VH-VL binders against q89xp2. Designs and how they scored, part 20

Target 1, 226 residues: q89xp2
Amino acid sequence: MTSPCKHGDRPPGRHDLVFVSPAGWRAMLDARDDLAADSLLARWPKMRWPTIRRRALPHEATGVALGLPLPPSAGKKRVALLVEIDHVASVARPPSLQQARAYAPRNWWPTLDRLDGLALRHSVDARVYGSLAWQSLTGLDYVTGRSDLDVLFEFRSETDIDRFVADVAAIETSAPMRLDGELMSADGAAVNWREVHGGASELLVKSIERVVLLDRHQFISGATGS

## First folded at step 6 (VH-VL)

Design a18 (framework fv_polzastobart)
Fold by ESMFold2-Fast, scan of step 6:
Structure a18 (fold): chain C 226 residues (1-226), chain A 118 residues (1-118), chain B 107 residues (1-107)
Amino acid sequence: as target 1 above (226 residues)
Amino acid sequence: QITLKESGPTLVKPTQTLTLTCTFSGFSLSTSGVGVSWIRQPPGKALEWLALIDWDDDKYNNPSLKSRLTVTKDTSKNQVVLTMTNMDPVDTATYYCAREDYWSFDYWGQGTLVTVSS
Amino acid sequence: DIQMTQSPSSLSTSVGDRVTITCRASQSISSWLAWYQQKPGKAPKLLIYDASYLESGVASRFSGSGSGTDFTFTISSLQPEDVATYFCQQYNYYSWTFGQGTKLEIK
């Protein structure tokens, strides 16, 4: 289960799950022969699977830009979608570590349990995105022997970020997979945790609207630039 | 005319495996958006969805029962088979197969009562 | 799992009465809800899909409305053959879940 909210309460953030309304899917399938012809894409609305927010292209200034990742068996393609704001039915946060655990390879369970405990100790809200998230949402095979575990760590003002990323790195040393992921501030700006751990003085900070370089202090204090 | 009919044992012992077959006519599981689901109903209780096998061979199982459930299809025989392992008295229910056409269950079999007794 | 709660659990009323049954989802399901009728000893029958659309061949006295978390099913003028248990079902979130059912009887 996720923590859904209606569109209009707040806009979708990075990695948020966006559910398109029945009318929105019908409009897209009617307008896009390529979507209707792809058997997996045609079933997406039937199975009530979500999409994710993506950065809009210049010609997509109106509406909500969405992405839909296909599993490896379908060529690991990402499908670009654009919907009217009125066609966004609801928005949900990515699955929690606990929600995704049942769909993960069993040898990943100790790592997921350690991360869950770590997040609680550091006042971090940890959520799964990427291959494991999509496998847990759809039941389709997204996770492979080469898959990373992708975690979104939403930190709070009391979080000791340097200590937190050091502990994440320690967990990774005994993990059966590469642990990728992002640290996200309250305003939605995100940076790869490994970049922070690596001692970089400038961080590549991502938001829905832009990518900027910020010094470490600026990111930790929540300054993203306008 | 679209029809579905369940068949299989009506009595199962605890720890045994249940195998049910759904035989259908009047539609094809090759039709886009069409699937066949298994749904059960314990006496006097709510309906519970168990598993779906879809028009493109994709399979979906109820997460709370996933480790116990297998669903397969034979399109040449117009059959869908459900296998459920480690049966328990609480699994006593009427088991239905139903056609799913994109959004909901529009045609149902008559159901078969499976009693698990010990 | 999405929890679907129906109200009332049972009701008894007279032929010709207007009957209203409600269904509440634990989180928003847009309009992705169906209503089923199950007569004693029979399989369920689809009456309404996408919250408000009447299935082909279903009597016009049946209707549905609602979106988000709150949904209503109405029988405008109850007939004897409408004695049944009625179930709502959400299909917005995997896996599909049903309400507990509302048993409708004639007094």
Scores: ipSAE 0.000, ipTM 0.424, lowest interface PAE 14.8, mean pLDDT 84

Design a19 (framework fv_polzastobart)
Fold by ESMFold2-Fast, scan of step 6:
Structure a19 (fold): chain C 226 residues (1-226), chain A 118 residues (1-118), chain B 107 residues (1-107)
Amino acid sequence: as target 1 above (226 residues)
Amino acid sequence: QITLKESGPTLVKPTQTLTLTCTFSGFSLSTSGVGVSWIRQPPGKALEWLASIYWDDDKYNNPSLKSRLTVTKDTSKNQVVLTMTNMDPVDTATYYCAREDYWYFDLWGQGTLVTVSS
Amino acid sequence: DIQMTQSPSSLSTSVGDRVTITCRASQSISSWLAWYQQKPGKAPKLLIYDASYLESGVASRFSGSGSGTDFTFTISSLQPEDVATYFCQQYNYYSWTFGQGTKLEIK
């Protein structure tokens, strides 16, 4: 079970689940005829399903910029939302690999089990985002034969990052799907694991606020110190 | 400490309007996420949801009965009132009010049997 | 409307037996399902919410499981006071709908 934390506990980070209050949903649906006309979106608050934090555009300086993906059967649309901060009821981490496993295609299970064991060995907190996360959160069909497995790997100071990404690459070799994902430092800065594995001297580091190009050692050393 | 109790007429003639009052204690209908709902059960049959009213005055009525149903609240009195027009013998049932906590019913009143007969 | 179908419609069993009741939704309701117990002449009582969470004060012999369309309610060791009709309820789609009920009796 995913238990959401109260909003005041911490601000939403990358891929965190944001639960909007019933009053917040009502305000959004009342203000947006297009959302109210969508039968799945009109039901979203009744299902207690979350949204995700997105980077705010300049005109969205006040409030919390959110999004949610609709399943492929509904056109695979990504819906952009904006709520007042007091309409954020709670925030939760993305589903764990163990929580998502029950909703995954059976042929993905060996890969999920290998990743779970790898994360434990390397002191990494591994979470799913993307199609599998939304399928596990809603029970709706998000995962298709073309879907990637998207994993967020939050590493600690004791993590041997080079060994970890080499092991992730080895697991992908036998996986029935593309294994995408991000390495995240404790301060919320993230980089695609494949860039780190590729030995790039400069990494495209993403956060909620910005995208910057950092030297590999700056990213790794910053994570150790934070 | 938390209670709900239904009150109203036990006998209604066909074509008349039924008015039932739910009086509750131990919680407030100003609490976010909380509602009070009306559910009925004909003798020996399944439960049927009728209507819900929430802390922010949002109202949800059963679509098959929507034109006949009105639900209102008086937060200061801790009361919710259901009005159902044009009663018919098929509407004979035990009527319950219940507290709704994000759409499931965690506490129920004892129920009141309403018989529709001439 | 979402159709909720319970199986069996009735059963008779002995004190101490394990009892299993199922509930099937006509389309996926995720985990948004509750189970209620209704003893003869009484109001329904909430036992399980969100498919598997035991309501406070409810005996540990009651449990629930399932997600999507198929749900199970279990009594691990039937007691005489468990004679009742049990109902499932979905709250994923407006309007809220209940199963037809499963009547449990002791032989």
Scores: ipSAE 0.000, ipTM 0.419, lowest interface PAE 14.9, mean pLDDT 84

Design a20 (framework fv_polzastobart)
Fold by ESMFold2-Fast, scan of step 6:
Structure a20 (fold): chain C 226 residues (1-226), chain A 118 residues (1-118), chain B 107 residues (1-107)
Amino acid sequence: as target 1 above (226 residues)
Amino acid sequence: QITLKESGPTLVKPTQTLTLTCTFSGFSLSTSGMGVSWIRQPPGKALEWLALIYWDDDKYNNPSLKSRLTVTKDTSKNQVVLTMTNMDPVDTATYYCAREDYWYFDLWGQGTLVTVSS
Amino acid sequence: DIQMTQSPSSLSTSVGDRVTITCRASQSISSWLAWYQQKPGKAPKLLIYDASSLESGVASRFSGSGSGTDFTFTISSLQPEDVATYFCQQYNYYSWTFGQGTKLEIK
């Protein structure tokens, strides 16, 4: 069969969670003495905690490039991993705002609730990534007094993008934290929402494969423009 | 030689709490990567994994039974303890402890039959 | 939970025969499957891990194969001491699950 880790309606995108099989962890740790010696990394497969996709480096021709962020107490390191495709057990979307809420500082709750309501009104699928996402996935302390709230906003054809980002900016003015995040098209291309709100005619668009500078209209209508 | 042995009551009344102890020799739960699981088998039926505890005190409980299960260890005594609350006749089974090796079980105790009846 | 289904549930055959037992997972588990032998009145014994790796001290007549969802366990030439129930176990997904068992008897 062609796809052991087949995704649903779109290819795996930025911030999607990748679960490595127990055997994939075993192969990876056996190949890397530096990783095997880390007690926190030894816990990772046992707790069934995910990894995230990263862009492959040129010398990582075969396999799936993954990243694993460690909490601040472990030096806030990002561990680079490479696994065989057969060792990818499953792929999942990042946590929803509602799922992450229980793990957030209580003073963040009004902002999370306002964003959830805004996303519903604008036909946007809102997910968390970054510190809050990893705290909600692992129960470890990732969120600090200096942490941003990182939100992924996947917009649809009916979304009024200009109105949406203006409303996000309005919510940020009363938030107890900095609101960072990305607007993502259906094909997985993402841009920082603040750059869109700033009215730039060219946007720095990020995907799994590359980073490119695109015309604003090209991004909104679709990266390939076909 | 590595050995594991289960001990505890062989007869439990409905609604009571079951406590089983696994005592082992030839390996230590102070050794990185070592884990011990509890697995049960009702008479004539399939094996069912219950709980796993690792050297670093990481614990895993079967989601179907999670609220009823507690697993603890005493590394200095080479013991792992399973506690299961609110016992019911359907919990009648042989209970095994086994050493975990990369999530399969390479060495097993002899098992202890626990009968739940009034 | 991942459902593991074994086939057949029981079989009866003759000493010297080749025996084949299958195990099917409800979704792909790569090669992360073990096979156990349980003789009457005894604890299970690990025979095969990682679908095809023979455990140390286990007789070479036992073998395993397969990947994804379909797995096979084979005894090349049945011996009288092989009378037992055989179980598969997946360990790709938490929590670990076992097949219902295949009871092997001599006719």
Scores: ipSAE 0.000, ipTM 0.437, lowest interface PAE 13.9, mean pLDDT 84

Design a21 (framework fv_polzastobart)
Fold by ESMFold2-Fast, scan of step 6:
Formats: structure tokens, C-alpha cells, sequence
Structure a21 (fold): chain C 226 residues (1-226), chain A 118 residues (1-118), chain B 107 residues (1-107)
């Protein structure tokens, strides 16, 4: 009759970190022999490590669809999880560039610092997802010599998107890694920054619920077809 | 069915090293999620966690005592060993080993009182 | 370290009374909290885990509730055998920390 989750928590968005309650982990472990048998997955609830939101399959419509990436040493497998909304204990944004910096290879630091300064100048909230994010969250080795730096850039109405992506491209030119990432509007719709920089007239815009093809101006102006 | 029992010296002199062994039965430290922990309780005081060792041989020590603590396991003998260096009279306590399941310490040994005195 | 504070530190009451003990965490621990009973000269015994789940074999008069920072342990009708010290323990943040204990006595 009462929810075990804290009232007032915001719903999880794209790349948001979802922390599952003790009751939720127990329910999943009891239902899933494969999770209980995997020693690294068994460690997840013990260490209170988060999961990420994923797009729900049709049969998962009433639950919260979650994903959990395992590190390369464990086969780099992505585990699909499903929990009741009442088993979501809390939601957090992905790590900031500065939070992730301490876990990054030292030769990535200049790029992270340049991106942090760029984001500040353009009124962009820059977050890390992917390998570096998971390495910073768990302390496990996710980042390899072939890893991309994945950055989520949440822009505001005052952000000059075209100038911002041109500056991101300039930073990548001197980076020791491939700089991948997404531009995200306040409503949670995201597009790969390279598509915007490349001059595409139509963008493949992704959200938790759907993938749609939008005119560039519609995405940038916040008119996402609603 | 599940039992744990502590063994080791009950009297230790200041500056000496304490070695305690936990012998258990009814479960295996090969089982994912299982651990064995050491917890102490000075006479009349609260419980204090000391160290844990897990199925994957991962080890954690209380940060305030970390430099003094070593925990090891011998899975074939169903034993976990705690070593604590440089004992002091303030370390006088009942020392417990307990099984750690994801949720908490569900089974405890009877405890062994270790007195540190010259 | 997460600091766990129990209230009251001691309690004296009568057989049949409802007993309430509280535990406060210095920061949110979700529902990762257990309650233990320790009778004089004995090892602690797990009563409640995940804040509200009753351990197998534990009498139904014991219950727990709460989440975040504030937790409550209740004995609905005190029995003579319930005389003990009760401890809360958080297991949300490694390293594990216990409350200072609540000593329960009968008048």
C-alpha cells in the first residue's frame, strides 16, 4: 500500500543512473538464476552500484526497463533487467566530467578539461556515459586503449548549437581518443553531435520511448513534434 | 545446519599479533554473494565491524584499523582467518565471525573473548 | 563512515506493552538496514533485514519500518524473553556500521 521508493524522485531519463532497492534486487535474484550465478552481478547489489534506463520491450510496458554493462574482462555483456517502479530507490544524473576525470587515463585529462570549459561557456551540462562513466562508478576496468569518450551534452535554449558542435569537433581533432556523444534537449531527446556537425537536414533523434527522424530546426528549437 | 565457530588465543600481550580462525559448516564461500565477516564488541559497548572476505576473494578492512588487519580464507577447509597486529588493552573484546549474505549477518559464531593485558 | 544513532539508549517497560526503538542514519541508506537482538552473554541474532522483512523463525510480534534516514523497530506485545539489547546496522555503504544499542528491560 505504500511505496518503498522516496516520493519526489524524478523519473529516469536517457543515461540516468537508476539505483534499485534491496527488495528489488532480492526479487530479481530470486527470479533469475543466471543473475545469482554470476559473481560480478551478485556483487552489484552488495556494492550498491547503479543500473541504467533502457528502452522497454513490448512485454515490459508496466515496469522499468534497466540495463547493466559488464566490463570487458567479464565479456562486455549487457544485462537486461526489469523492476517494478516501487523498486526504484533513487535516480541520479550520469557523472560530471570532473567526477569522472579522476578515473580517466591521464592523457584524457586535457580533453576532459577543454570539454568542461566549453560546456560552461555554452550553458551546456556535460556528463559522461559509457566506459568512463562505469569505470568511475564501479572502480572496475571498463576503459581500454580503444575506448571512446562518451559525453552527454544537455543544452539550453540560449545554447548556440552549431557553434558548440564546431567547437567539440575542434577539441576532438587534438584528442587522444574518439569523442562520441549526444546533444540532449531539456525534454530528454538526444541526437549524435556528429550528425548535427555534419550538416544533416534531418536528425535521428532518440529518447527512452522512441526513435524519430526530425528536421534539424525542429530539434534545435525544441519543437520535437509534440 | 549452518554453524560458525571462532578459535584462537584468549589472552594476548600488548604489541603482540592476534590470530583468530573461523571454522564454518553448512555453506560454502564458493557461493556467489556469500562472505564471512569479523565483528568485535568491547565489554558493554557497541558492535564494530573489522573485516570481510567474500566468495571471489575480495577483502575489505575497517579503514580505522586497516593497517593492522589481514583476512584470508581457505575454501577447502571452510576457514577464514583474521590477523590483527600490535594489540593494545583497548582491543579487549569479544570477537565474532558471522556469515554475510547480501542482506546482513544472518548467522554468527558464539564469539571468543580476547583479553589484552600484560 | 555512516553514523547510526539509536533512541532511546535504554528503555524499561512492562510485559504486554508496545515497544518502539528508532534508528537514524547520518545520510540516506535506502532500506539497507537490519535489526539484531542480543541477549546477555550471547551472540547477536538477526531479526529484521531490508528494514521491514522478518527473518525466518522470528516471532511475528517483531516488525520494522522506515526508509532513507529514519527507521523504527517495534515489538507489538513485549514478552519476558525479549529482554535484550537491540542494534540497528546499515549495509548501504561499505564499511558496515552499527547503532550504539538500545537496552530493553522489564519493570
Amino acid sequence: as target 1 above (226 residues)
Amino acid sequence: QITLKESGPTLVKPTQTLTLTCTFSGFSLRTSGMGVSWIRQPPGKALEWLASIYWDDDKYNNPSLKSRLTVTKDTSKNQVVLTMTNMDPVDTATYYCAREDYWSFDYWGQGTLVTVSS
Amino acid sequence: DIQMTQSPSSLSTSVGDRVTITCRASQSISSWLAWYQQKPGKAPKLLIYDASYLESGVASRFSGSGSGTDFTFTISSLQPEDVATYFCQQYNYYSWTFGQGTKLEIK
Scores: ipSAE 0.007, ipTM 0.519, lowest interface PAE 9.0, mean pLDDT 85

Design a22 (framework fv_polzastobart)
Fold by ESMFold2-Fast, scan of step 6:
Structure a22 (fold): chain C 226 residues (1-226), chain A 118 residues (1-118), chain B 107 residues (1-107)
Amino acid sequence: as target 1 above (226 residues)
Amino acid sequence: QITLKESGPTLVKPTQTLTLTCTFSGFSLRTSGVGVSWIRQPPGKALEWLALIYWDDDKYNNPSLKSRLTVTKDTSKNQVVLTMTNMDPVDTATYYCAREDYWSFDYWGQGTLVTVSS
Amino acid sequence: DIQMTQSPSSLSTSVGDRVTITCRASQSISSWLAWYQQKPGKAPKLLIYDASSLESGVASRFSGSGSGTDFTFTISSLQPEDVATYFCQQYNYYSWTFGQGTKLEIK
């Protein structure tokens, strides 16, 4: 899977995987009878599977807000978790396209291979999130016949964004699934690639802290706020 | 109180199969997240983890012992059983069962010394 | 397999002394290390988990520190009942492995 790095190496970003320490899992399960009773949730720390960062709810105090997505067989619900910062053992990037490929439906392989080659040519770091990512991380059945392929495209200053998204759109025309995903700048701000391909002058940009409208040049340069 | 106790033969001949039973109280293997491990210690030497069985019947065996190990449970009797084949004198050790709590062992049985000799 | 090496192999000191035992992992194990106390003829007892967390009911004179490859176990003021062999255990990598033990005696 992805190689974890210590929490202190970098803060969790959008779609990053957060590994909770055994002490953190014990504290969470001891505090929540509903979580402790769930056999799938008990398996999570045993297998050392990650969680994902989420925005904190208003009632949550100081801490790290995390989410744990359940597979379709368990209701496709996301479990909300809260841990102290000291209980974050490590953080890792989402799985690469190559890592996720082994767990994908075989008919998705040509699309994954095309995207991997495209990302390499455009100096883009392509990662998987959503159903395929969690299937590759856990071995559990997250991907269904109706699942999208969700890809995170982290671009660099040399990336030709307009050409890149046009090429992504071309790959999608022959894909057996809907190709969704986000373009992410170096500062962690993300926008849906279709919105960029559509030529909008203002983009709805998402970060772990907020959602804001930015002009295209502001997004590409990594500027946040006014 | 949580207690564990090992039982089984104290003397085994080379090539025989060892069967040890761990009987516990104060917790249940019906409880999600709970596991029981077998750990051994040759006289005067380090501890060596052997096998682990979880509440959901998921099993882990020490790869260095090849296919010699089998671990099973009987949840209704609060028992976990270790079977180890082809015993030899180097397997002489005190065998412990212990409750596994997030990969550390918080409660241990008293241990049973198993001597392997002809 | 991850090799766990303890130093020293044995230590003899006086009641009231500060005792320090070191454990070294052959590869980084983050903070996923436990310390056990084993008195002669008895089963091991968990003292410290996650490198520095004190197990419930364990005396506060025991502490742990470290991360990555180098870990330290400390007894701030040795008491007679602390005579035992102490073992570290890593649980970052399957299969879990223990150190060779440090035998602590009183002069």
Scores: ipSAE 0.007, ipTM 0.527, lowest interface PAE 8.5, mean pLDDT 86

Design a23 (framework fv_polzastobart)
Fold by ESMFold2-Fast, scan of step 6:
Structure a23 (fold): chain C 226 residues (1-226), chain A 118 residues (1-118), chain B 107 residues (1-107)
Amino acid sequence: as target 1 above (226 residues)
Amino acid sequence: QITLKESGPTLVKPTQTLTLTCTFSGFSLRTSGVGVSWIRQPPGKALEWLASIDWDDDKYNNPSLKSRLTVTKDTSKNQVVLTMTNMDPVDTATYYCAREDYWYFDLWGQGTLVTVSS
Amino acid sequence: DIQMTQSPSSLSTSVGDRVTITCRASQSISSWLAWYQQKPGKAPKLLIYDASSLESGVASRFSGSGSGTDFTFTISSLQPEDVATYFCQQYNYYSWTFGQGTKLEIK
């Protein structure tokens, strides 16, 4: 079976890495004086650095909505980009915990190793996003003394979610950083793990298409709606 | 014929500044994808990338050495210049300039050995 | 920085032998890897780029393969002029990094 005209294993989802073609970068820079004036953005395509999928605004319905976080030294700007689907060269999953480990502060290593083992035991696919992911992808300084470790936990139907988030909380008690992140179902719906652990009766569930409030019971049972 | 050649002092004292010049011919730094890099190799050790300047006048410096490195170009003379401050005996190495073709190095100068006396 | 680990650090073999050198990246670099040959007292010379593409003018006995984290460089039939140190280099992530080198000698 033929895949869509793009080089990814699947359509871009939350936190997926999107690589834009040189033609796509040229079109974006030519269309926007603010982007063309930014020297760091000019080097982005040269360095083969990715962008990230974001939710499209109504006027962006015909394209692929992308985001690009600049490092703290450049003002922590989040650049909104829009490209035609034909300008998406490839799509990749966010870095694994093991891939990002080499770029992390050494005092984060025990926490990353504990999370990797936990994910395996609970049938969870764990990936990093946020500051550590971008530092590992670019070699630029995104991680600071105030940075959180952001982890995407894609769970399966057999995952005991309540036990999993309790174990994540236990790991955080000995961590040198705040452990942030999302639990994601197979259909792409995500919720902050701390909200689930905290016993909130309503959860803010995010998807590529929308943000909705769901009862805790609805999300944990795997029912995001009909 | 395409060539690159390094020139500069072969002996530097600790704390001094090193200035090396790469003179090239047979290509243009205005060609898309083309750049010139400085790469060093201590005797018997691995290669280490230091700095580059490319077709868009963008400058790149190795983050571990960033504060010590400056790279500039003079297109009228076909030269790229590396300046490295606060030299130390551990900086003793052969210094190469090399042409980049989208960040792999397809042509290298002969190299110049720079010794930093203790 | 991405660490590039080469194996073996040195090897000694005979003319006509098949020689294999490996390079392992500490994380995935896709196919963005080059191989260089450095003869004693000389500058490095590019042999392979994009993991498997043979540089123009380079003898066909040299080949490369691999993707992601594991890469292999092969000399199908060693010639006397192939005595050199061989280095891999990744160019997927800034800053560019090289392997520590593999020294190839004839018995």
Scores: ipSAE 0.000, ipTM 0.415, lowest interface PAE 15.6, mean pLDDT 83

Design a24 (framework fv_polzastobart)
Fold by ESMFold2-Fast, scan of step 6:
Structure a24 (fold): chain C 226 residues (1-226), chain A 118 residues (1-118), chain B 107 residues (1-107)
Amino acid sequence: as target 1 above (226 residues)
Amino acid sequence: QITLKESGPTLVKPTQTLTLTCTFSGFSLRTSGMGVSWIRQPPGKALEWLALIDWDDDKYNNPSLKSRLTVTKDTSKNQVVLTMTNMDPVDTATYYCAREDYWYFDLWGQGTLVTVSS
Amino acid sequence: DIQMTQSPSSLSTSVGDRVTITCRASQSISSWLAWYQQKPGKAPKLLIYDASYLESGVASRFSGSGSGTDFTFTISSLQPEDVATYFCQQYNYYSWTFGQGTKLEIK
């Protein structure tokens, strides 16, 4: 449950897991009576469960903006957290399809296996976020009969993106759930895969810092600015 | 002011059960994030963590001693109770209760020496 | 269990000296380490948590550093009241474990 402290070559990106130090949890809970009164949230540091990076609001620019989704049984609450940068203990990528598989409903396994094989063939790193990711990280019941499978597809320069999203769409036609997710470039910019498959000439591209409209060609080539 | 105080027998015979009570003030185990641990120290030796009970009634016992340990709380009395079965002379130690704050121990009781001897 | 090994086991030095005590974990514990001071006949007192953070009310001559497996506790200028046994404690892995202690004495 406790991951080693990781020092990568980039800061936390979209859907990355952020582990907060004990001092950081104490500072947050001491500052917020509403959080301290929530018994499941106060349990979070004891279980050493992660949070997730979110885009900072304007008044939050001096800290690390984090989010914490509570399970449906706790009212589907999304909790906004803010910590000092030195209270970030470690950062990890979201769970792989292989890591999340054991926590998924059994009828999702064929779809997960097909996606894992597809990602390997197209030089894509496929990760899970959303309900299945949180269920695999905490053991709590996040996945319901109405849940989507949310997948982050980090592509490489050799990836044929148009063919990849067509193959993802083909897998979805036989899936027992809706397949949602994002295509992410190496620089951390992401777009919904369905928007790319749908033939839009301009894409709504997201990063942890901003949202911009780009031509499809600009996104694929990595020309998001200078 | 925050205080913790251990109470219980100071002399126990081999095979008997030890019961220790920690009475605290200035904080509550109704407060999310708070816990109370029992920690012991044989004369001249290292500290050994025994058990933790937290605000949510989650109980953690040292795996080496788990079958012998029970920890309970009475939130209305501000008390945490440790029971340890089948006492042996090697269990002779000063027993502390301490407030657990996100896995480290920020406030400690004065400790009570328990001698196990026939 | 994670083994915590302190060095030295005992140290005798002079008032005003810089004192360094080390703690080594058998596996990486990130920065999840606390340092305690125990004066003769008294309960332990928390000095440092998360390897390097000074507990409120603790004198600034005490400091900690390190991450992973190797940790250092320093007293920049030893005072007579610092005579005590010092313990490190890891809290990265369940069950919590302490070092064997370093006994600090004045010559």
Scores: ipSAE 0.006, ipTM 0.483, lowest interface PAE 11.3, mean pLDDT 85

Design a25 (framework fv_polzastobart)
Fold by ESMFold2-Fast, scan of step 6:
Order: structure tokens, then C-alpha cells, then sequence
Structure a25 (fold): chain C 226 residues (1-226), chain A 118 residues (1-118), chain B 107 residues (1-107)
């Protein structure tokens, strides 16, 4: 991003990158000796690296629930953070496939290029999350020989979902890695693309707020319910 | 040692565009957490932050100056460039570039006085 | 924007005196405040960061304290070379803002 997008410009969504203000980092480090004692975590705000939005636990209903994934060399720890809304300095979308490409293993490039072309043809906004995203954001080694490629596919009403997931499956057959990923509607509800491809009549739909079972038709039409 | 040095025109006419270059040594703008910022000071007045650019090409511009500011970097040349459009006599000031490390400005260039006059 | 107000605007005192300058933020900035020294015709120099931490190479007679909205900068025993204008800067929230400066002179 070229400038910070304040939290009031758009609410944080699933997989969005959340930048915590200096005041927010200071408050968290002052309140938690375990975070301040970790040299990489103490340096996180100095490097201006983001955190990731996560679904809040019941006892975390107030504030903004965030996660911070550490690289495999640090034991693949996930650090749970909770910050006041006024300490969210900015929010950004996950890296695009093109942005992440430069940080990916070279043998992943053909798959990334095929996915990018597919997304353009189907009016899908494709972004990376998971290990490749964090490697591209921090320069740290998150991607290993066992890593999946995690892709977020935000579809539109005109997207032919069945054809799209069939084409994703075809791309995976020649990929050097497993393609994990989610189909996301405009309202932020997401499902694993394999469940849709597999023809399940009910889908496990995930959002920031909750997890629900929805009829396939209901999810595809964009009319997600509670 | 860390050094920064500003260069560019010292005289600018009203309505013209100012372009200033900061050339630095002793550190890299590819180092995580490091940025280079532009700060100005009208004669006898307070310091005013203008813009910052960071190792990851993230940019922050002073919103009070609206669309007048552009900041770019060339990490291979150790240079940061500030462009400011539609100069006015009130923009007469000494312009500094400074290294930003953990949001404070720890090393500064000597400054260059830019006078805006017909 | 967060507004920074310094007091006094100018101060004249004697060598060896204790000098105190204050800085107030329009809203809480925790401890995210730096102090700079600017001698005539020179660029500013960072003295204190994080409200109370001395920058390396800075003389121990300089100190800072405070949190929230009220901050103090102190010179325990004024030396002739300390004649300068002093500025505070908040870095709690974008955009960065400076105080108007305090000019320190010797009688």
C-alpha cells in the first residue's frame, strides 16, 4: 500500500492485513511480558509488519481479534492479539498473486500465472494468504517444501462458480504443491473451494462472526443467512 | 557513518514544481523498518513533516498539503526524491531529509534553503 | 491531527541552572514522543526518544519524562553549548507533528 487506509475507510474482513498503531503496540507490549521478551515480536512494530484478522473467541467479543504467525524456524507459533479499535492504524487486502510471485519458489510460478489468468477470465479477485503471503510481506522464510498455496477467490454474481472450481482443480493436477483456498462472496462469507467442487449439497460457510451450514444454492446466489 | 544530503534548486518561482533529491550513505533503504522522510522549516518557525517513504515502498504524505506531494525512492542509488507542485512564497523554507528509524528522526541532512519568489 | 504545544516559547537563564521545558499533546500519545535540539544554522539532533530514553552519545544532563498528554524535558545543569531551540515530536498517530519550539538563551 502507498499510504495507510484508516480503519474507518473499510472494516477488516477475513484474511485482511491489519496494521496496529505505535500506541497499540506499546499498550500490548507493556501489558504482556511474554510479547516484550520475544525479540521478533518486539521488533514487529519497528519493521511495520501487519497482523491478520481472525475470528474472535467468545471472550474476545470486544476489540479487534488479531493473529500473528511466526515463521517455521520460530516453531510455527500463532500469537493471539487483541487490540482496541482505535489502535487499528490501517487495513489492507492480502497480497495479489502478482505481488506474491516474486517471493514464491520458482517452480510455483507457472501455477501462479495460470491462476491469475483464470481469475481474470472469471471476474474473480485472487489473493494469497498463509505462508506465501507472510513470506512476501516480511521477507522471512515461511514457505517450505510441504507448504500449500493458499488462495482467496472473491467471486462476483456473474462468476460461473462450477466452471471456475473445475478449472482450479485442473490447474492443481499439474501444480508442484497442494492448492488450498476459499471462495468468498462480496459480503465476506467463505467456503473451501474443494467442497464446492465436490458437489456437496450443504457447505460449511465461514465468516468473521460465525460458522454455519448453508445450502449450496444459497451460498452461490450470495444470500448467506444466519 | 550515516550521512544524508539534500540537493535541488534554491530558487523557485510561484506556481512552479519543486524537485529535491536526498542522497544518503551508511545505511540501506532496503533494511526492514527504515525510512527516509522530508521535513521543512520556514525561517524562524517550527518543523513540519512533509512525507516519508519506507523500505517496502510504503508512503505517507502530510494530508494538509493534499495532492501536492510525491515521494519516490531508488534503493540502488541510495536516493529519495520529493516533488511538490504549485509552489507559493509561504513554502519558502529550509528542506531537510532525515532517516526515520522507529518513527523518530535519528540522522538529518544539512538542509537546503528553498526561496519561492518572483 | 495531534497538536503539540510547548511551554515556554523562550527561556533565558544562567550556566549551571536547571532548565525545564514542557510539551502537551491534544490527545494521549502514551510515551511516543521525541525531543530534538537545533542549534542556529544547523539541522535538528535527536536527544530523547520514547519520552525518556537517551539517544546514544547524548550527554546525561538531558532527560525526559511523562506519558499520556504531558511531557517534560530537563537539562540538569545548563552548559554554554546547550543554547538552542528544542522541539518535541509525537509519533503515536499519522501524521507526525512537532511542537512550536522553545528557544533557550543564556543571560
Amino acid sequence: as target 1 above (226 residues)
Amino acid sequence: QITLKESGPTLVKPTQTLTLTCTFSGFSLSTSGVGVSWIRQPPGKALEWLASIYWDDDKYNNPSLKSRLTVTKDTSKNQVVLTMTNMDPVDTATYYCAREDYWSFDYWGQGTLVTVSS
Amino acid sequence: DIQMTQSPSSLSTSVGDRVTITCRASQSISSWLAWYQQKPGKAPKLLIYDASSLESGVASRFSGSGSGTDFTFTISSLQPEDVATYFCQQYDYYSWTFGQGTKLEIK
Scores: ipSAE 0.007, ipTM 0.430, lowest interface PAE 12.2, mean pLDDT 84

